# VH-VL binders against q54wr1r214to438: the designs that were tried, part 2

Target 1, 225 residues: q54wr1r214to438
Amino acid sequence: IFINRAAVKMANIDKLADLLTPIIPVPGKPRDFIYFGDVCAGPGGFTEYVYWKKTRGGKIKGEEGLDLDDVVKGFGFTIKGQCDWNVEKFSKQIPIHNFVKEYGLDDTGNILKSENIRDFSSKVFYNTNGFGLQLFLADGGINTDGKESLQELMLQQLILCQILTMFETIGRGGNFVCKIFDTFTPFTIGLLYLVYQHFQSFSIVKPFTSRPLNSERYIICKNFL

## First folded at step 1 (VH-VL)

Design rg2 (framework fv_regdanvimab)
Fold by ESMFold2-Fast, scan of step 1:
Structure rg2 (fold): chain C 225 residues (1-225), chain A 125 residues (1-125), chain B 110 residues (1-110)
Amino acid sequence: as target 1 above (225 residues)
Amino acid sequence: QITLKESGPTLVKPTQTLTLTCSFSGFSLSTSGVGVGWIRQPPGKALEWLALIYWDDDKYHTTSLKTRLTISKDTSKNQVVLTMTNMDPVDTATYYCAHSDYTFEYGGSYVFDYWGQGTTVTVSS
Amino acid sequence: ELVLTQPPSVSAAPGQKVTISCSGSSSNIGNNYVSWYQQLPGTAPKLLIYDNNKRPSGIPDRFSGSKSGTSATLGITGLQTGDEADYYCGTWDSSLSAYVFGGGTELTVL
């Protein structure tokens, strides 16, 4: 079995929170079907995990009459180029041909542009017949050579835009996972409180596969109200 | 390529604790989805699954024996250890360890694709 | 108290076909993939079928598997004396969070 480190991290988070079984079934789909979104997540580790689990490691096609479109469908949004989706390096056992890669209105994948968020959101709702996503994943980070203050500002903007994209695409009963860092500013605390108010449960966790000195944390939010 | 071998005592007295070691090669328990399970078979009886440990240290034990079973791994030594407390004559069996391929279904979905040769443990006073 | 039920024995002549059944419930066979294991006398079990109907490398196409609802079957065609063995079905039981084996079927080639 071959899955990358981010997929293992997501597996650990899902084991704790049971994120892939929807409270509200998608009309016209089997009970356990989900639509999901994965933003800022190239090269695709979280997407790899979701398809892995939903297709039972790629084995679901061994059973007569199952179509991937009756099991799972994902929508991805990430910066085009260097850290783009690398689905060719996913385990060969995982069927992923119905995964949709989006790059926004300007084709850059830049989530910091509101027109790109709106374009992604409109395509999600069109392709889900307005039902929205049952799982929203946001594993974004920044790489800047700038001053610490600029890095903090960019990180705050990224977290904000990921959360805004989630609010525009998530359906009722949907679950949300988002990477955060433990340098909490008043802005970040206020933003997390806003998210807290919109979900039945809210947790902050450090994945077991994260490096000991890494400041990386995840919020895990269940059942969008 | 993948090989496993069980080792431990062949004779155990009632109430003693059994410790069995599975030594393996050809795979790593740091690889995502990989696990090692223990299965036993009393003479002339069916296979009975005992325990399973995943790459991420997640552990499962058969319900009827859960309080008596401990499973642990040492990834650097390529070993998995099973401990069973309070041995009884009915625990006399051949004990196997086996490589598993996890499919991430809730509760887990496994195939035991490579098995050790088995080690026979007799519980007698 | 077996979770998976198999016939205790089956017999067939050389060259014939035999089927071995395995019956369970929705929490095991109905919701999970089924494997079949062959155990020749005095040896460790060997994986014969996985994912309901797939063969590992080296397993002859005389062996086949199928699943319908909460039951699975192992089919063996062109029976040979070397096929005399105990056959076990196995799967994960989601309610028990445990792997379960059938009671085993002794195949005799008469």
Scores: ipSAE 0.000, ipTM 0.428, lowest interface PAE 16.5, mean pLDDT 80

Design rg3 (framework fv_regdanvimab)
Fold by ESMFold2-Fast, scan of step 1:
Structure rg3 (fold): chain C 225 residues (1-225), chain A 122 residues (1-122), chain B 110 residues (1-110)
Amino acid sequence: as target 1 above (225 residues)
Amino acid sequence: QITLKESGPTLVKPTQTLTLTCSFSGFSLSTSGVGVGWIRQPPGKALEWLALIYWDDDKYHTTSLKTRLTISKDTSKNQVVLTMTNMDPVDTATYYCARTEYLSGWYEFDYWGQGTTVTVSS
Amino acid sequence: ELVLTQPPSVSAAPGQKVTISCSGSSSNIGNNYVSWYQQLPGTAPKLLIYDNNKRPSGIPDRFSGSKSGTSATLGITGLQTGDEADYYCGTWDSSLSAYVFGGGTELTVL
């Protein structure tokens, strides 16, 4: 069994913040059940970690009558094609058959299109009976050689759209994890302040594996108000 | 080279709490998929698994002793600590710590400490 | 209490072959990987077999493992006096959420 690097990163974040235990139980589900979302997240490392942790590393697979729908259910949203989901490559010991891949109204997975965000949020609303998500994960980035100013603008738009998608799908008491970069603009600061106002706790962390050229950080937000 | 070594008191009185420390080198509990467990063996008897802690603080305990057992880790010190309350003479045993690694298999202990013998008597 | 059953003892002469059985249920051997451990007198156990039939680096090929249904078997060929030890099977039990060992088998080389 191989876990990709994003799963290792998520494991470290979860260890720090205890993100997978809901403070408000999902009606009709066992106490520790969660719905979660994972956006801009191909090939699926955060999703692999959540299923690993909730299924106790697949150790519950031997129990007769196991219903994964009583343990965890995830909704993924990522661009279709080259950076798409590789759930078939996840460890075969991790049961993940109830994971839902969404690609938006135009089937592209482009989160920058408002109609795709609307479609994804509608699907989440329907599939959670209006309760929403207990965990929202956003690990989006941009890998382009464009000019610095253009890349900065595109990153701002990506972060905005991830946050908007979170607001449209998260349930009360839900937890939010979002990748940001260490260069702060007035726009980004304003977005982070808006997010700050909607959660009981707000932290900014750098991944435990430290690299001098790694500019990524994560906001960890607990208990959506 | 991976090594583990158990330490703690060799004599414990009935009703006292036992605290054992597993100190290790050659690997880290910050590494994904790695865990450390505790196993005991009373004189002349079989191996009995007690508890296990993974890199992500996920913890497991044997059902029969669950209320008496606490397992914790200190990743910065490369240590895992087992605490067992209300010791009884039947808990006299050699206590081992051992490493498990999720990526090579979830159901094996691949490196073991030499064991520390704990005697419970008045 | 004991969820994995092994014979208490087995014996054979040098150069012979022996097999040690380990019997469980669907919640342990039936659905999970089996490991085997060798414990020489006065020493800590040593991993001998993992994933039902694989050997760690340094374990001779005269040691083998197999699994069928809810039972596992450890095979030792070309028996040597240095193989005189206690042998334990072990696996995860999904219903107990616990690791379980067999009762152990004492191998005597006569």
Scores: ipSAE 0.000, ipTM 0.424, lowest interface PAE 16.7, mean pLDDT 80

Design rg4 (framework fv_regdanvimab)
Fold by ESMFold2-Fast, scan of step 1:
Structure rg4 (fold): chain C 225 residues (1-225), chain A 126 residues (1-126), chain B 110 residues (1-110)
Amino acid sequence: as target 1 above (225 residues)
Amino acid sequence: QITLKESGPTLVKPTQTLTLTCSFSGFSLSTSGVGVGWIRQPPGKALEWLALIYWDDDKYHTTSLKTRLTISKDTSKNQVVLTMTNMDPVDTATYYCAHIYDYVFGSYEYDAFDIWGQGTTVTVSS
Amino acid sequence: ELVLTQPPSVSAAPGQKVTISCSGSSSNIGNNYVSWYQQLPGTAPKLLIYDNNKRPSGIPDRFSGSKSGTSATLGITGLQTGDEADYYCGTWDSSLSAYVFGGGTELTVL
């Protein structure tokens, strides 16, 4: 199961950029609390890492009467079905019961539909009392068995929709992580430049756990302006 | 092969600050799941955990000594430093640093000090 | 201050079996993984058991661990003179947000 591998990738990405420390505290919450979003995220490795890190492997979940709602809260959005959330495979000692799974207006989880983006964004806005997310994770990919000519166009559309969803949900001071591949089209470069203009820092990184033959890269954007 | 070694003064006067360095090889604190802890043992007494630092700079300290303890890491030098203020004769002990790995292949089931340094003896006396 | 209770000493003859207990609460043993450490005289502790019942490579199968509720047990079969040492249980304590060790058990091989 690749869910464990995704969690390890997230840990390495977090190490590079210190993504889980909020620059602007959430009103009414302890200083280290964050709201986060995880889109195209099934089966849930990044979500598993964030809950593990924030609850310290479940070690502080009940200490001093701390409620999970005072530690972390995540919102997930992914295609319904086979690549759906696999919470059963998460470590049983990680408390995750306040994690919210969303599938959009049409209940498909298809982020390529603007009405699903708007539905997800509205629910995030409502559930964060308008504050938005301190961390937005986008780990979307495309099946590599498809034709190369179609994969490039579908990947561009996926990246666009993930970025649009981020802009609709991220709060000021929030951090953004998005999977990209190490080939750049003019369209993708334009999107990355738009993102670049909205964050205090922008980096392109290859996680330590990525294999040498893997074209996987992540943009790491800190402090949404 | 993982190896850790403690270094620092062997004699400290009461009220002074103790600084101990753990130098290690065979692993990096940039690797996810990896941490280094400090444990002490007064002569003839039990092991007492002091502090722990993980790859992501997450830090823990024993409650009774928290105000006296600082733990930090220098990933580029493969070192972890423990600082303890206001030393007292009761702090006389052998101080150990040890490797911990709490995440193996996404599993949180492994949480143990598996490789230890040889220890350094610190005597607090006027 | 000690939150994990071990018997202070245990003794047996070569070839016999000994059992060392470690008692805690729901905030430590009850909800977390238990490790056991062996400390021979004048040496640093060595990890003997982790994850309640697993052995690191190089540890003989004579050593075993188990956990039930808020108690853990270390078993040593075929006792040898080289097993004479202090044995410590250890685990995380969620209430203290700290790693805790038992008081130690001195094993004497007669």
Scores: ipSAE 0.000, ipTM 0.442, lowest interface PAE 13.5, mean pLDDT 80

Design rg5 (framework fv_regdanvimab)
Fold by ESMFold2-Fast, scan of step 1:
Structure rg5 (fold): chain C 225 residues (1-225), chain A 126 residues (1-126), chain B 110 residues (1-110)
Amino acid sequence: as target 1 above (225 residues)
Amino acid sequence: QITLKESGPTLVKPTQTLTLTCSFSGFSLSTSGVGVGWIRQPPGKALEWLALIYWDDDKYHTTSLKTRLTISKDTSKNQVVLTMTNMDPVDTATYYCAHSSFEYYDSSGTLYFDYWGQGTTVTVSS
Amino acid sequence: ELVLTQPPSVSAAPGQKVTISCSGSSSNIGNNYVSWYQQLPGTAPKLLIYDNNKRPSGIPDRFSGSKSGTSATLGITGLQTGDEADYYCGTWDSSLSAYVFGGGTELTVL
């Protein structure tokens, strides 16, 4: 079903951690409904997986007469244009018409700008009636050739801004998934410790579909306190 | 170790259907994220990608030949089968199957073929 | 109607450095990672470089890759007679929904 390996990675992570069933039901919604966020969302693989899984490959609406708004609703935040490239690559059977793409105050999708994070957070707050997200996904990375100091700084800023956006949007009982790399700076360690303090459980995993010896890891955090 | 081997007819007449089988070991096409592709090379010419099948039965074909190509898998036999209809002398080529890996980073995708079969030569002639 | 353009041939002397270019567009090299394949005479292609600049185990560090904008390059230093081969770049093209190869470059060691 998935041509996008991010969707396959998310499926592996969800199998290990059971991330799509909320510990606290959303008021006014069916028991298994979730609001979720996907930041640095290009090419959209995590979003594709969540909609596919929640709609059972697109069959849920036909079989049960359920509106998509009673099943799942996602909020995406990514560099403008990048996410749109991959929407045509999603399985055509997956209903995603209620997915909200956000690009921040300046319409760029740049998560490194605090005003864009604030704008995204405000829209999530409004659209969830202040309840917040039950799942927050962050799969951001950088493409920088051998500029050691610049690459390290950019990666630290990206991880910080993803975590800040999560703190501003996640609801009590929410789950958090974030890409990290296994080179740990004092800054990154401090940031992970801050995250650790705010969840009931904290794990670091390498998805089965990641290449051997790849530095890519994910933190999986369950039940925001 | 990952190994792949192509098998099928070496001679095909114009208008006939070609069926090629890729038999492999060292991996399973039930493993998440794994795929098998087909690539061909006419004598003295460049490599041309034909089709790809993933572990979950998701399929891709080159646009110029899409109506002529079918790709399928038998996960229990560790085999992938390619069929190509209405063969023409211009389809004379060495046909390869290959193990594929696919990854996404932020907004960029990577797809590459890391292990290849030895190739099977198919000649289309009357 | 090649989507990725390579020089048809390059040549250099043993011990020298050679560079092979691969030019595309935003829908392929511009948005996706590039791989390079080496094909020795009479053999199947072999993966030489993936993710623009990474080497599989067993590939000597004489081989390197790089990417800038919509172009990629393969560099070979300390050229050896055993490097005589055809070299192909390859990447996913998002507009075609297809994997595309370059036209290939024949490397001759003089």
Scores: ipSAE 0.000, ipTM 0.465, lowest interface PAE 12.8, mean pLDDT 80

Design rg6 (framework fv_regdanvimab)
Fold by ESMFold2-Fast, scan of step 1:
Structure rg6 (fold): chain C 225 residues (1-225), chain A 122 residues (1-122), chain B 110 residues (1-110)
Amino acid sequence: as target 1 above (225 residues)
Amino acid sequence: QITLKESGPTLVKPTQTLTLTCSFSGFSLSTSGVGVGWIRQPPGKALEWLALIYWDDDKYHTTSLKTRLTISKDTSKNQVVLTMTNMDPVDTATYYCARVYGDLTWEYFDYWGQGTTVTVSS
Amino acid sequence: ELVLTQPPSVSAAPGQKVTISCSGSSSNIGNNYVSWYQQLPGTAPKLLIYDNNKRPSGIPDRFSGSKSGTSATLGITGLQTGDEADYYCGTWDSSLSAYVFGGGTELTVL
């Protein structure tokens, strides 16, 4: 069904946490409509899952009386190039024509640049009439090129910028999913505590599809305060 | 500009553990949508996929050798390491590392190393 | 066990056309994208076709790929002596959670 590994992973997370059911409805939209963001997540597996789930496997495609814009709308941000969104690889049944791909002010998709975060945030608020996102997904990996000692620093910067982008775009009652690794540095712990303070619930999970020995984990944060 | 090169011992005794390193340049394993896999080819035989590791540290191994194989990456060094335990003469082969582009149902190996020949004998 | 089946050999004269088949099942070719790899004698394999029918930069249009149902085909037109090589199909197998290669086809140009 899913052609992207990340879509299967997101399905596991959503089954555990029920992330696609909005607490606060969007004015002017049906009760179950959501805006969502997906950062550092090319080629788009999390986006594929969200569209699949919200469109009930594509059942709204061509159906009378229901536009895709009344079901779901996503905003994506990732490094531009060979590994950005590849929507032609999504399951053919999934309608995704209203998905918005953003690459920031400088058109690179580099989330480490504050101008790109501001540009993305401005476009999200413009397109959501200031309501913001009900789901924010961050599946960014470790940056390289660098020395062994620089890997941890680059990872810290990436997580910080993903969290900053989330704070700039998330709406009240929104849910947040972010990939983390077993770093246990004071900086990373401080970031996680900051996030913890802003949500009603906070969990750290290892999805079933994630290998037992991988350092990969996800924080799942529900109901932005 | 994208290059991969295998390194490790060329001769291994039965029951020993083989450790092979793939060193690469021109791309990063932190980039979404990329990975590195290992493929072997016994003399005169077909290509056999062994394992792969993706940018997000997700790992896959061929089921027939799963208990013998470990794959890991060091993103800062641009290296992927394959470890194979309990070597046997039937494991004599040329071992290749290759860049994976894609994700599961649409993945492919777009750049290959030159291969390193590993002989298992007493 | 054979997961993807290819003919063991194929031959033709220079300038002719050859086709190499690759047969699988719904868990691999039927629901997933197929790639083809060329291995010249004594060298590493090289990507020839990806996504069923696309060519990487530098691969001449004499090489083509297609997929129908659970089978894929590699076509080579205007055959040249330099095309003499082993050709492998490859794809992901969803039931095995593994990448699988065909048994390989030796192309001889006589």
Scores: ipSAE 0.006, ipTM 0.538, lowest interface PAE 10.3, mean pLDDT 82

Design rg7 (framework fv_regdanvimab)
Fold by ESMFold2-Fast, scan of step 1:
Structure rg7 (fold): chain C 225 residues (1-225), chain A 127 residues (1-127), chain B 110 residues (1-110)
Amino acid sequence: as target 1 above (225 residues)
Amino acid sequence: QITLKESGPTLVKPTQTLTLTCSFSGFSLSTSGVGVGWIRQPPGKALEWLALIYWDDDKYHTTSLKTRLTISKDTSKNQVVLTMTNMDPVDTATYYCAHELYTYSSGEYTVYGMDVWGQGTTVTVSS
Amino acid sequence: ELVLTQPPSVSAAPGQKVTISCSGSSSNIGNNYVSWYQQLPGTAPKLLIYDNNKRPSGIPDRFSGSKSGTSATLGITGLQTGDEADYYCGTWDSSLSAYVFGGGTELTVL
């Protein structure tokens, strides 16, 4: 089988929303080229799916004149260590040599630190010639088994920082996908309303590959204004 | 229960185009991870994979026949259609369609391969 | 041309054990999941093994699969006359962006 099994969830989301076809083309690039970001998503399932889909399962070198830098370029940001990238476990057929892993100013990958968000944003805009990202993916979560009150607070902080990082890096016409767990808190609802105001379309979906009782949901936002 | 059934002409003349339809039930080709493939087997010979279409309309064809093969789906009708141009007597074979699936359960993915096959339809190319 | 190599035939007596090999490369078996298919005379193929070593519901545990490097193996223990069939390995080939089958192995139960 040609794709990473962890990529199936992103494939389901992409099928619903057609996220990999840019609304606004990148100047100097082919029509279907995208810059994308993937934060808090270690070990990299979303990134693997995007590269697989855009390179047609690794056929990129079979297309006359097609270079990876004319197809896709990704920027990753995740905590070092426990939730780190595992790109070496991606299918060896997928060309990912232009994928950039970032860990922020302090080299920890901690998205909760504003200095790290600013560092990531600076590097994204430098590497995109000021254009920004056409797709921003945020699959962040925490595992604090037995620490229920701490988990709620940390998830609220995580979603806030993912959204702030998106606002710092996304380009006009960009699409945004973010994992959410709970829309019942006033804080989370307020954040979602803010996001809603900045995109032409906003939806909340549960991936078909998820169990019914799983609280995992995704907001899918199209066309950043 | 998942079922697939192939249909189409049993006799084709050389140079004609073959059109085969796979009609299925028990699954939707709009579900993530689902695909339908075509495989053929000439009399007394090995299985030969021909083409595959996924839920997201992503298509794959065997390299030796890709200029002759077209695969398409009609998700609302639960059908996948294979066309093969310029038929030759060496294309005489039993043609199968098969279901392919990836699933997610309890935090784990499972890859099933071609887990359910149609009964096959025999196509004879006669000069 | 064969991308996956299987022995053309294998034979054993009822109750014995038989092993069928499937040899490929890094672009197929080395990086992808292997399936095994049984084809009884006059019938469509049936999935015996998926995801290298897993059995579909209804497949007896005397059928087993394994994978090491660029090779895969199907094992059948306690052979029965009803096991007489053609056996195929199959996997995705990433360099071809195509699914490939082995040449098939004819199992004769003496």
Scores: ipSAE 0.000, ipTM 0.443, lowest interface PAE 15.6, mean pLDDT 79

Design rg8 (framework fv_regdanvimab)
Fold by ESMFold2-Fast, scan of step 1:
Structure rg8 (fold): chain C 225 residues (1-225), chain A 123 residues (1-123), chain B 110 residues (1-110)
Amino acid sequence: as target 1 above (225 residues)
Amino acid sequence: QITLKESGPTLVKPTQTLTLTCSFSGFSLSTSGVGVGWIRQPPGKALEWLALIYWDDDKYHTTSLKTRLTISKDTSKNQVVLTMTNMDPVDTATYYCAHRPEYSFGTYYFDYWGQGTTVTVSS
Amino acid sequence: ELVLTQPPSVSAAPGQKVTISCSGSSSNIGNNYVSWYQQLPGTAPKLLIYDNNKRPSGIPDRFSGSKSGTSATLGITGLQTGDEADYYCGTWDSSLSAYVFGGGTELTVL
């Protein structure tokens, strides 16, 4: 079904944490509707999973009189070009015509630039009538240059910017999923503690699709306070 | 087994429009994140990037030439076309097209290049 | 003007080591990964290094790359006569929304 290993990974995380059921419904929408964001997430595996599950594998079709805008609406923010959206390879049964791709003020998708974060946040605010996102997904990673200290600094910057983007866009009761790596710095610990303080529940999970020795983990945070 | 090949006229007159076609195999511009760029090199000089087109029809052009450059694609034919108006002898160069792969954040490079086509601008 | 600065030439004897520098700014090397291209006389450029220090399949480990701040370095050990070529660094410049190449370095092996 899924074209992307990230979609399978997200399915496993959602099965464990029940992330797509809103605690606080969006005013004016059916109770099961969600707004969601997916940052640093080209080519779109997490987005494919969310649309697949909310449309019940495409059984709910907009072209047959169902309004997709009453089911789900996603906002994507990712670097333009090499890591961009893979929507052409999404399962053709999944309606995704209301998915919005954003690239920030300078049209690069570079989340490390504060003006791009503000632009994305403003567009999310406008398109959600100020309600914000009920699910925020952050699956960002970087290529390494073989220097551990530089890798660590770049990953810290990426995690910081993903968390800042989440804080600017998430709505009350929203859920947050973010990829992290085994990093034992005071900076990363401080960021995770800040996140911990803003959610009702906080978990760290290693997906079953990851190798035992892989440093990849996800924080799963439920119910933004 | 990605291959690219440039084609077009080898001689153009000043003020004419140059049209170059990049024909490729081993990848598709329907694949998200993939692009094709054009680079030129005047005799004995450095490489100069001209333009880039992505799978979703987003286009980028070097600022010094953007009013003269048009880049387009035909995904069904596996072709990218570059046009450059008002050719001048200074535009004499070898023109390359190159594949831009689908990769992670902050990653930008051309991994496979065509052989190049030499364009001479002379009356 | 070139956005990325390289020395115009470098030379050494067979078996020796050389380094080629590439200097830029925060909008290019400081923010994006660097690639290196080898151009043998009369041929198209060939990707030699990508993402600062990664080698494509078929590139020997004598070639290495590194990056520090706004500068990048290509290292070549065990020089061979077949390494005589022009070497170019390249990366994306976020402020220009453009790919930029260095001016090129001519490597001569004695």
Scores: ipSAE 0.000, ipTM 0.437, lowest interface PAE 15.9, mean pLDDT 80

